# VHH binders against Protein ECM9 (ECM9): the designs that were tried, part 9

Target 1, 377 residues: Protein ECM9 (ECM9), of Saccharomyces cerevisiae (q02202)
Amino acid sequence: MQSSLPLCREFFEKITAYLDYHDFRLTITANQPSITLPYYVDEKAHSIELIIFKTTFLSLFQEAHTYFNKTFSDQSGISNENIYYMTVGFLLTTPENKTVYNVHEDLLKRYFQDNSVLVIPDLLVKEVRLIQRLLCSSNNRINKSSSLWILYRKLFVLSLDANTLVLPDILFVFHSSGSQHFSNYYCWNTARWFYDNLPYNKRIELFNLTKRFCFQNVKDCSSWSALAYMVCQQEEKKTDNIRDFQRLTSSFNVPFKINKVDLNFQVQPADAFTQELVKWIDRTYAADWPPYLCLLQITKFNITLRIEMDSVLLTWRNEILNFEENSGHIKMINNTPIVPEKFSNDLLTSVNFAHFGYKKLFLNKFLDKNKKEQSDS

## First folded at step 1 (VHH)

Design j9 (framework vhh_5j56_2)
Fold by ESMFold2-Fast, scan of step 1:
Structure j9 (fold): chain B 377 residues (1-377), chain A 127 residues (1-127)
Amino acid sequence: as target 1 above (377 residues)
Amino acid sequence: QVQLVESGGGLVQPGGSLRLSCVASGFTFEDSYSSAIGWFRQAPGKEREGLSSISGSYEGSTSYSDSVKGRFTISRDNAKNTVYLQMNSLKPEDTAVYYCAAEGYYTWDSESAYDYWGQGTQVTVSS
């Protein structure tokens, strides 16, 4: 009869329950309705929310850390199952602990070589559910964890093994994680990796999700940077992402190969997207920099797009001049358009100062990029 | 252009067997890599549920829902561009419209993961 990790194990079981829902939320709250209730599950027809109270979260932290210390000092009575549950507790409470992350990953690798290493049925399925649900968590420490996003890529590769046929729900994860954390760098960096390694039809879905997310989240620099990347063919980064994928398939002995022909198809032609983005900027009176930076990035080294921009530049220049004639000169401070105080309570004019200010900044940077383009090629 | 056609449905007694076929036209299962081809069903008054899948590129890689594991068998014939669902030991609870789905990527049992769907074939298990 051995020591157990009751909280670590219980939360693993709750988070990895076999039912696949489109919406699973993990919430940590300081507002505890009852001191006798450590957590509760709000279960609806197609959604589940696991609400963990802060005091219980701290108890989970203590349970995992106490066992970790015991593992290093006293090797007797330690099971691989308990080590696994301990690592789950760390992923929930301290996801950036590299030592425990390495222990977790090592156990997974050993399990997929020899299932007797861990007496946990369908571990790959449960692990995918666990990591997806952690990344969709409202806890910013968890949902932006670089270690968890790296593990997610590894789980995707393991899921491509013909013997398992378990595939992660990546679209839901990127939308949910992106929505939970503004400018989630590792979320959107991982979206670029998936874009480069997914089949064409799934790249279409990921591209469309990223584009919709950007249009709904104008200020999110990370998502807009990912969108610009997906539109542009950046051969160096694409090659890096493909090499990383191939390294992982080799490391896990997965016989899967990417169709190289499929990888060369762009989801949306850059010119078509450029026209859509310009129209969207004009229609919405976009008053934040990320859409303009995206436009700058996709046109930077494309000679054809630069020529096509001539009419847009002329139109925008005329709009800026007309606005400045009626409202005064647009002042820039540190590349940010300044709204004059006299217009601060005029919402339309304030938006217009930002809108035409960013158009003005775009024009200045677009013209300046001739020097950068000459330097690069 | 792309079409999936199910056949083989009908009326069968409890304990009986039935084999469903799904024929693809406008594309070939051989051209799909690491994608799932699956069977779903929708019983009267219930949600559509995933039953089984087989990988497009890797023959012999199969998955089953707990409700049909050991009773149903999925297989494919690449030469005929056809996927089969062999249903044994049928129960009244198996009465449903059965659907074939192709090009699944995210999870084998998620309806939203599949790009192409057949029109369905009715299976009725009764005396």
Scores: ipSAE 0.000, ipTM 0.177, lowest interface PAE 16.2, mean pLDDT 79

Design v1 (framework vhh_vobarilizumab_d1)
Fold by ESMFold2-Fast, scan of step 1:
Structure v1 (fold): chain B 377 residues (1-377), chain A 118 residues (1-118)
Amino acid sequence: as target 1 above (377 residues)
Amino acid sequence: EVQLVESGGGLVQPGGSLRLSCAASGFTFSDYAMAWYRQAPGKGRELVAGISSGGSTSYADSVKGRFTISRDNAKNTLYLQMNSLRPEDTAVYYCARDYEWGSYFDYWGQGTLVTVSS
């Protein structure tokens, strides 16, 4: 007799049931309503929220872990279907468990090798929905899981087989996942990987989404780092991402090759972007470091851009001096501008200390780097 | 219903030329990026050329300088001009509509056979 996993199966079915909703939220709450339900689905016109009560989440955790222990200690009567549902339960409750993640991946690979072309698209569609929904969830353990982001790359590669006709919604996933978790490293690292492997027209869309996201999320170091990478195109890292893509196509026996012509086209010239970013910083009175770090990174190895920065450096130096004459010297502690106590309740002056403080930090780092470059040349 | 219908394939001598056409219907053609793929007997599909909704083009290294992709939005038609054809260009050529993901297509045509005989 095989063990069953009713909760793991039920949540798989609930998460994969919805086609038309673009905003999916997975919420775990300690507060259970007077209505005795294990979970609740709040459906709106453009969103869905799956609310799992803490007691049910703990039961899901226990169901998956109990079956996992049985799988490794007693192999009799265990089905691949039940092992799959167990792995889904782990992805929901403990996505950092790499052993169970590896089992999940292996089952998918074996299933695609063993099943007919007519059956594969349905499973792949559900798997893509599952992983996208998890990555777009509000649960911070899930949406930043390195294992789930790696699986997403693999599902993308599987979707390149023309027989599957599955289209991952990568732009929505990056926007949604990035919005759910501040500085989601694996989200934006994966965006860099896609940027290096997508055709030119889709790289334009991904670049524009990343730029828009950064301008709306000034404090997000991970998204700004990805944007800097997309502008600069570091050859070594690009080569690594392309090799990783090719390794994955080989692993899944997908007969797809990247159009190498597309990989050499830059979406926005670095000089044009540098000018746009400087103007954006000045216009918005940017009071957070990531845009300045982005500017520093894109000028790091480009001598022409460094020369073009001379006028910006002069303008910003004069602005800083004028501000300090009127408001006092800007103090820095651990690369953070300090607002004097007397101005702590003055919102405009406080923002000015941050804005001119980060301009000052930028100038110091740019000039230090310029001096090193000149002494090394 | 979205339909893509390829035409213009045939038998041609090495060094010859062919122009492939893809007639699109059932959607707003000008809103979508389009591509040409090919599949030689016993081999996987290869992306040959792509064109964005804005007219930007991209080519595989094997065809660059010989093939030209173009579109006529008024006629809802995609073209592939193939010059200096080689035996290794022998394949079934497919027109594909890119919905949002570049290489990932929601609709494919039936294909048109191009045979380059030496």
Scores: ipSAE 0.000, ipTM 0.145, lowest interface PAE 17.8, mean pLDDT 79

Design v10 (framework vhh_vobarilizumab_d1)
Fold by ESMFold2-Fast, scan of step 1:
Structure v10 (fold): chain B 377 residues (1-377), chain A 121 residues (1-121)
Amino acid sequence: as target 1 above (377 residues)
Amino acid sequence: EVQLVESGGGLVQPGGSLRLSCAASGFTFSDYAMAWYRQAPGKGRELVAGIYSGGDTSYADSVKGRFTISRDNAKNTLYLQMNSLRPEDTAVYYCARDYYDSSGYEEFDYWGQGTLVTVSS
């Protein structure tokens, strides 16, 4: 009858509800400080949004921290269920707390060895749903949490055990988390980890999602860096990611499954992608650096791609010269193209200064790097 | 040395079935994971199904529930049972063997010549 952590438990149950809804949003807002309502659920035909107000967020924080302090008292009656709910409250309010994260993970490890440790119905299903919904949250403290992204990798490994029958919705999480937070480093770093450890059919889905996301989010350096990685795939980093997967399977006592047949087959050949990216840059008049940096990263140190780039470099040089003849020389400050004041109200000309400016920057960096790689110094 | 020879392809109507076989020689078949790949005209090669030395299987989402991969270690033969075939399944199907380099890292090794499957009325 007595609930020691009523808010932590309630939010766990609310966040893990609604099995049939794929689009679940968790929003934490301070926009209405006079509200007496603890939270609001906005249920629509294809989406659900759980809106937590500032006063409720602070109450949740206080409940979790008060119980945490109580766990160090010699007089406290502690249950594993209450410790679990307390850790959920911390994941919502203070996701940077590594001590509580470790407690949460330890409870899960013990549960998988002995299911009687935590008497919570459908725990793994709810845990996967909880962590996915937290990572898709609009709260940048939560969706950027390195600990939560690491836990997500661990939940994926646990889901490979034949006894769990649960599969994380990886593609939705990367798209949603990437969309909620601009340049979400841990999101896209985790995408690289999954790319190296997924079977080929899932790798192609993740690659295609990453490519589409990049083309729609031209300024996002983290997603474009992940895309470049997936195209080139540095062997050392791939080996590190595979070994990390192996360590996680050992840590959770999950039998390692052999994924050998998938690991070295490229999703898209680097030459085909290079041609696609060049055409995309030209057609869209790309006016932001990340696509050019991606092109630079994939075309360096590959002799075949370097030769193929010779025709592109000639074309781009001629385009730059023609533009400068008509509009004046492109000035660069700290690797950023400067739009002259006289063109500040001419959107097309302003875009062209950025576009041809970044082509010029790419040309200079490509030629400088090629010269260094070809000469002994 | 190592040879993989696919057979069983042909023309079949939508909704029909085909069974592909891959005869392996030149290596200890039971020690290796095996896979079926396909390549449709104008597209890259795509993994269809894999089977590990221990018997565990993996399938592409597009074929799961319709295709079944199996192996007969006594006959050194890999099979792909294809049911409820669709025009989108039209491709050259390839048999592949996996291998390890000296670091324990996996690489693809030895593709067969392929067998053409055409799903059309």
Scores: ipSAE 0.000, ipTM 0.096, lowest interface PAE 23.8, mean pLDDT 77

Design v11 (framework vhh_vobarilizumab_d1)
Fold by ESMFold2-Fast, scan of step 1:
Structure v11 (fold): chain B 377 residues (1-377), chain A 121 residues (1-121)
Amino acid sequence: as target 1 above (377 residues)
Amino acid sequence: EVQLVESGGGLVQPGGSLRLSCAASGSTFSEYAMAWYRQAPGKGRELVAGISSGGSTSYADSVKGRFTISRDNAKNTLYLQMNSLRPEDTAVYYCAADLEYGLGSDEYDYWGQGTLVTVSS
């Protein structure tokens, strides 16, 4: 039979269906006592979620691995369509398997470089949809997979003449993937890469999404690091991302059009963002380090911003002194403010110890840096 | 690593309403499937309601139409809105969290200590 991978094929078809839905989520979860189905499709007016239960997921794992062992260990010939479905099963269950990932990528490469290689109808369209939806999966092995994020960059390059395949969903992909896995390093590292290589209007959208995400996810060091990068525009890293893009266009033999764009063009002026971030910290009583670290990173090499911070430093110093007079000294352990046990049941006071503690840590680090720079000049 | 603390339990009259909250501490709340279980005196634990990381919900037949499960990922909090309460709903209610992945345990990974709900006149 041509297709001997019924479960791999079925899930590929389910994941790549629903063309009218941009909000598509893939969830792998424990079996619920009231549900006896192998999977469930939760269809709503503007969103759809495919829920795969653990027992079915294990069956998918077994189908893909059994086929792989039989097919490659005995050196049997198989159709490109069956190879593709098998690799999809691995991407769903064990995306860390580099051997099968390489088989998947090589199949895509052959398809785009050789007109005689047939795999499945509309392969590029379906592959983009598949990979984007996998990256939006609640499964941490999938949504943080470095291999899948690298593949996403390659799919962007392969889709340059079909800009509608990746660009419409890119913001949802980063938001969804970032939301599914706390501090998703490869997600936010890839966001930096896209920021440096996207058209200006999409860079604005990605910057605004990243900023909104950070303000909603105060503890996420990876997203805040990406935001700081987008504001500061570190030239060497930007050059590396542009070179990687050029390397991929060459590797896939995609025509690269030289566009005269200002490489130093800022989406939001650093001073305007710094003022916004300070106000946000004050208003929300930010009680986690990443916003403060972002503020340190943004001011690190900007003399004008550091001078402008003098008024903020004075205000925060006075706030800390007033708080400590009334509530006692803020103790720090491993750069973390300690809430006294007597206040552990008082939510407001506990938040205040964290908030003013991180302001205190920020002041100490900011002043130490300025002192070092004064000695170096 | 997740720690779960339930609150909102108490004494209510039949036909009354109650809202339970489950506060999660630690990173990664948004990546967990969450559930409410209950255990009546002398009985085993039973699933009341479940919610995926994406927001899809499932309910036990005995509570469908009366209870609503919801989550607030920004506040790391799970909720159970209980309406039209019956004496049979009297139980200790437990919050549970399970990491959404295809391999590993079939049981929920993390459990709270429970909150007592008594439906009596």
Scores: ipSAE 0.000, ipTM 0.167, lowest interface PAE 21.3, mean pLDDT 79

Design v12 (framework vhh_vobarilizumab_d1)
Fold by ESMFold2-Fast, scan of step 1:
Structure v12 (fold): chain B 377 residues (1-377), chain A 121 residues (1-121)
Amino acid sequence: as target 1 above (377 residues)
Amino acid sequence: EVQLVESGGGLVQPGGSLRLSCAASGFTFSYYAMAWYRQAPGKGRELVAGISSGGSTSYADSVKGRFTISRDNAKNTLYLQMNSLRPEDTAVYYCAAEDWLFGSEYEYDYWGQGTLVTVSS
C-alpha cells in the first residue's frame, strides 16, 4: 500500500483554514512548552499564529522526502492530490529544491487548464493563502525564497482572472516578510514589481508602507533600495516589470488590464520626498548609511534635484566642519566612520561621528557624481 | 561587507591536480549554499559544482568523478579538489554564494574575483 501524507496534508489544511483574518503568521520554533505538542495555534481577536515546533518540522521534512524518494520518483499513476501535498511539505521544509518546486508549479498550471487534475476545493484561494503565509513565516529560507516570491507574482496574476485580487494581503506580506528577515532582497524586489503594476490607490498604500518601514528600519539596505526605486521611477526597470506582468497575463489568458492612467501617476514627487528625507535625517540624527545611499540614488536621475541640493550640502559641510573643529577629524575606513578610541565610551559622541561621517561620505560621493556627469556632458 | 577570496589557481600539466580555496567573510557562511563556477576564454560562465548548507553536493556532467566540492563551516572556507585535469578545464574559477539550491536561473548574490587555472603541456 502506498503511504499517505498525513502531516503534509494536515499542515496544508491548517495553514489555509483561517480565511477571515488579515494577520496570519507561521512560526517555526525550537522553544516548546513542558507539555509536548506537535504544534500550537494562538488565535486572537485580529490575528492567528500557527507555531510549529522543530521536532514536528523535522517529521514533516522526513515525510515529504521519504514519499518523494520511495514513491513519487519510482512510480507512475500516483494521485495528483498526494503529489501536491508532498510538494507542500517540500515548500515548508526545503523551498530551495527547484525540482519539487517545478513539479508543484506544473501541477498548478495543469489545474488551471483542467480543474479535475486536483480535486481540492478552492485551490487557487488556498494556494494564495499558503504561499503568503510561507512568505510571512519566521523561517529565513522560506521567507526569502526567490522561487516562492516568483510563484507569488504568478498567483497574483491568476487571482485577477478569478476576480479575487488579494491587494490587502500584499501589504501585510511585504511588511511581515520584511520584518522577519533583515534585508530580504526578493521581498523588496517583488515590492518594486507590484509598485509598477498596481492601480494608483494601491500603489499609494504600498509606497507609504515601504517609506514607513524604511524609517523604522534604518539599517535595511533592501527596503531603502526599493524606496529609492519607487521615488526615482527608473523607466527601463518599470518597462521590464510592466512587460513581465503583461507576459504573465497573456500566458495565463487573463483578461485583466490596468488603467494606463494609473500607471503614469507619481505617488510623491522626487523633490518633495528629498526634502522629507533630508529633514528626517537631520531630525533623527541618522547614523546608518542606507538613508544616505537612498538620497544619493534618487539624485542620480534628476539634474534639477542635484542643483536644489546645493543649500543642503552647504549646511551639512558647515555642520561637519564645526563638529571636526570640536571633536577632531572624522576618519573613514572602508566607507565606515571610525570613532576615536578616546570617545569609544561616549554613546552620544559615537553617534555624532557616525552621523557626520555619513554626511561627509554622502557629500564626497555626491560631488564625485556631479563632477563625472559634468565631464560626460 | 560580504567578501569571497579565491586562491589555489595556477599552471598544471594534463592529468595533474589542484585544490582551490574560497575564504568567505561578512555573512553567516553556514546558512548559504555555495558553488564554483568557471569561465573559459570565449565562453559563458558555467556551474562546475555546488554544495548546500547541509552538505549535499551537485556536479556538472563534465567534472563528475574528477572534482570534489567541500566546505569547512568552522573556517568559513569552500574547497574544490580538481583531479585528472584536462586542457578543457582551463578557465577562471569563481566562488559564489546563493540563497537557493544550485540550478537556479538567478544569479548568485555574491561572487569572488576569480582564480585562473591553466591546463597545458
Scores: ipSAE 0.000, ipTM 0.103, lowest interface PAE 21.6, mean pLDDT 78

Design v13 (framework vhh_vobarilizumab_d1)
Fold by ESMFold2-Fast, scan of step 1:
Structure v13 (fold): chain B 377 residues (1-377), chain A 122 residues (1-122)
Amino acid sequence: as target 1 above (377 residues)
Amino acid sequence: EVQLVESGGGLVQPGGSLRLSCAASGFTFSDYAMAWYRQAPGKGRELVAGITSGGSTSYADSVKGRFTISRDNAKNTLYLQMNSLRPEDTAVYYCARETYTWEGSTYEFDYWGQGTLVTVSS
């Protein structure tokens, strides 16, 4: 039988193959001048990479777009299976297209609400695999797509009873997507949503992954912001994420209840984490703002933690004063320490200006917050 | 994924010499500035030496004239030649890479290894 969407179907089948591989990478690359292959698969013992050439990617877009135009003007002989493959083509090439995204989501919703609607066998399992692998792709349009991250939350809800979305895959997706795109806002915002809705044992693993990722990616403001949120949960945002989860379970008619007792457990005490973060800053000689902002956020409005910071503030103040006596005053522009031209080619002095500069910025902001709180009393 | 693996540490007598190596993978080594840190028991972390992508070097006053930092871009390896070692040089030594950014930030360093222990004792 002839397929109306051979390329869309072929890529769906390739992306959703390889059942036992968690490390699956989708790469889009320029065509090699000496080779006109549509794609190739690099299979290793523990990883698979599907490499798609750009001209093939453009052909995929054209196939999906042509079918969409045909379906819009003439609906005779159209199958849900073909509409599904068309939407996959759009998710691969233009995930920001809300119209096609809505068609894709509607097909999933109809499949689960009406068992008589045959779209594709094992649709949920294949859909989860597809979306996870798209979010792990090297294509920044795909891996940071707000629509695909929202769909991932919906797939989590749809997968609750079937256990098709498992923790190792969730952890791999956040690590991979975070690594593929620096400061991936939608990735780490979705991690906060998962954190608020996962049971305690799984929440611990997500917290540990987020902390490890932050310590390895000191400049990533999105992951550090998520880490700060996980340590010092904001009740209003937590309530919003839980309500969103409940709204999705109702919308998809999924009979699932999360254990509310699990939601009350903190993964790591704020005081223990504060001590760990201070030691980590000193140990790594952190010269980027996100760790300091995290420290500022977790100590905000906590009287006990603020008092415990007194010894740290004294130590850091003395370090700053000693550095400034030897190297001159640290100048700040737009909350960034300025390395004097004289020292810009001196690696150790340059990094010292950044390190002590951010300690100085932290001290000033920490003291300013204390003054503001006292004036608001 | 960025990976840095330190090696070459050990027990050495005062006045002795030791060469540390750091094997780098997961990034284009030649494009990044590199540094060596150390941390002695009960002490804070100290920057020891740095080298730019262009080969310019800088040293902490405590090691200047005794330690030499170098790199081999063909082997993706960073070295620290340590001469005239003192008991005060006893520490875990860590290799660090300049953290990547597109915003024109100053040189910042992070690490991904367990370090290598250097003990200077008679």
Scores: ipSAE 0.000, ipTM 0.152, lowest interface PAE 23.0, mean pLDDT 79

Design v14 (framework vhh_vobarilizumab_d1)
Fold by ESMFold2-Fast, scan of step 1:
Structure v14 (fold): chain B 377 residues (1-377), chain A 122 residues (1-122)
Amino acid sequence: as target 1 above (377 residues)
Amino acid sequence: EVQLVESGGGLVQPGGSLRLSCAASGFTFEDYAMAWYRQAPGKGRELVAGIYSGGSTSYADSVKGRFTISRDNAKNTLYLQMNSLRPEDTAVYYCAKVEYSFDTGSYTYDYWGQGTLVTVSS
């Protein structure tokens, strides 16, 4: 083979070259300033942006796909190095191609099968850096890729085996990826997996990060669902996540043991969190559903918390009645509060209808669950 | 209480052989990876060899082809067979229980004993 995949290799080197940068952005633009300038690197303090011109991006796409097609039809001259660079090109241009993802994962596993169990391979460090930067990028095709999030779990396990001081920076990745894409399902689903498998001190850090993120991103249903999960601890899902972790550690022969007692501690008592959430809703005048749904989920099966909600229910009911006496009845359509047309241009009144409307929706759903519970008992 | 007791060290001529043993107690030996470390006079500790519960082994470049690590789970004992010994192999040898710690981001190596002295000279 005459071609060594120069574009795929060059972009791999560019993405992995900057050790001290946490913020990586990949931009594709049609604004080509010069025919001799295929891309531009904008380096700033603690950030790096790789700007790829559209023509160069298409050339990268063609290079990777051409090599894939030739390799599939002619097995002579196969190089693991070239296969790896080809798969990097696919990660950048067609991240949804599962066949190439499988090739990429198989290649990583083969690199770590030798007597290198107690030696840190340079390629693993670069691979972790590559995948973290892709997941933190502003490219929504990449940052929400289910395959890349699954690969990230595998890389975490492989990093344990490598005895490296450079572990995946999971806290930064979840915050960054969550910020780049609202309701990033696979991001926050992966956060649940880590929460179930991390020791107590790291679970505290992840829980606090998730809580802070939710309080700053009221509309993000995926992060709020993850927060509710962390508070409630669903045993079936926790067992599945722990088994998945154990399967990966066994597959990679990782010498890992953890204190089972450590995994069972709750980061914050459910009653303390419930009180904090109610106070936060009232203080911030929350006008979006996710915090109310979180409150509903954490009280769903806890009789003690449901009883403690009696005073909150009474307070909120009185607030709703007082508002409706002054502003008119709150109408709900498809679980959404309707703002009367006469108030559509009044931001404060619109917020009031949303706030009290979601409190009203919460009370109705809470009451329905309470009546069903009484019937089931 | 975890206890690791090393034995089998001694004075040997260059090119000679020694077999070190480590008797383990106070934990489920078969469930843990085990390792041998050494510390030469005036130097830091160096990982020499490791063995996982499944039997996979790994060695430092300085000892590859000369040392062999093995375990007997029925006897809760770890071994290090040392062949073609060199003066630079002179050190106190320690066995260690291996665990990964998320809190420190590193493997934890527990030493319980004085180690066993290996001297390679004249």
Scores: ipSAE 0.000, ipTM 0.185, lowest interface PAE 15.0, mean pLDDT 77

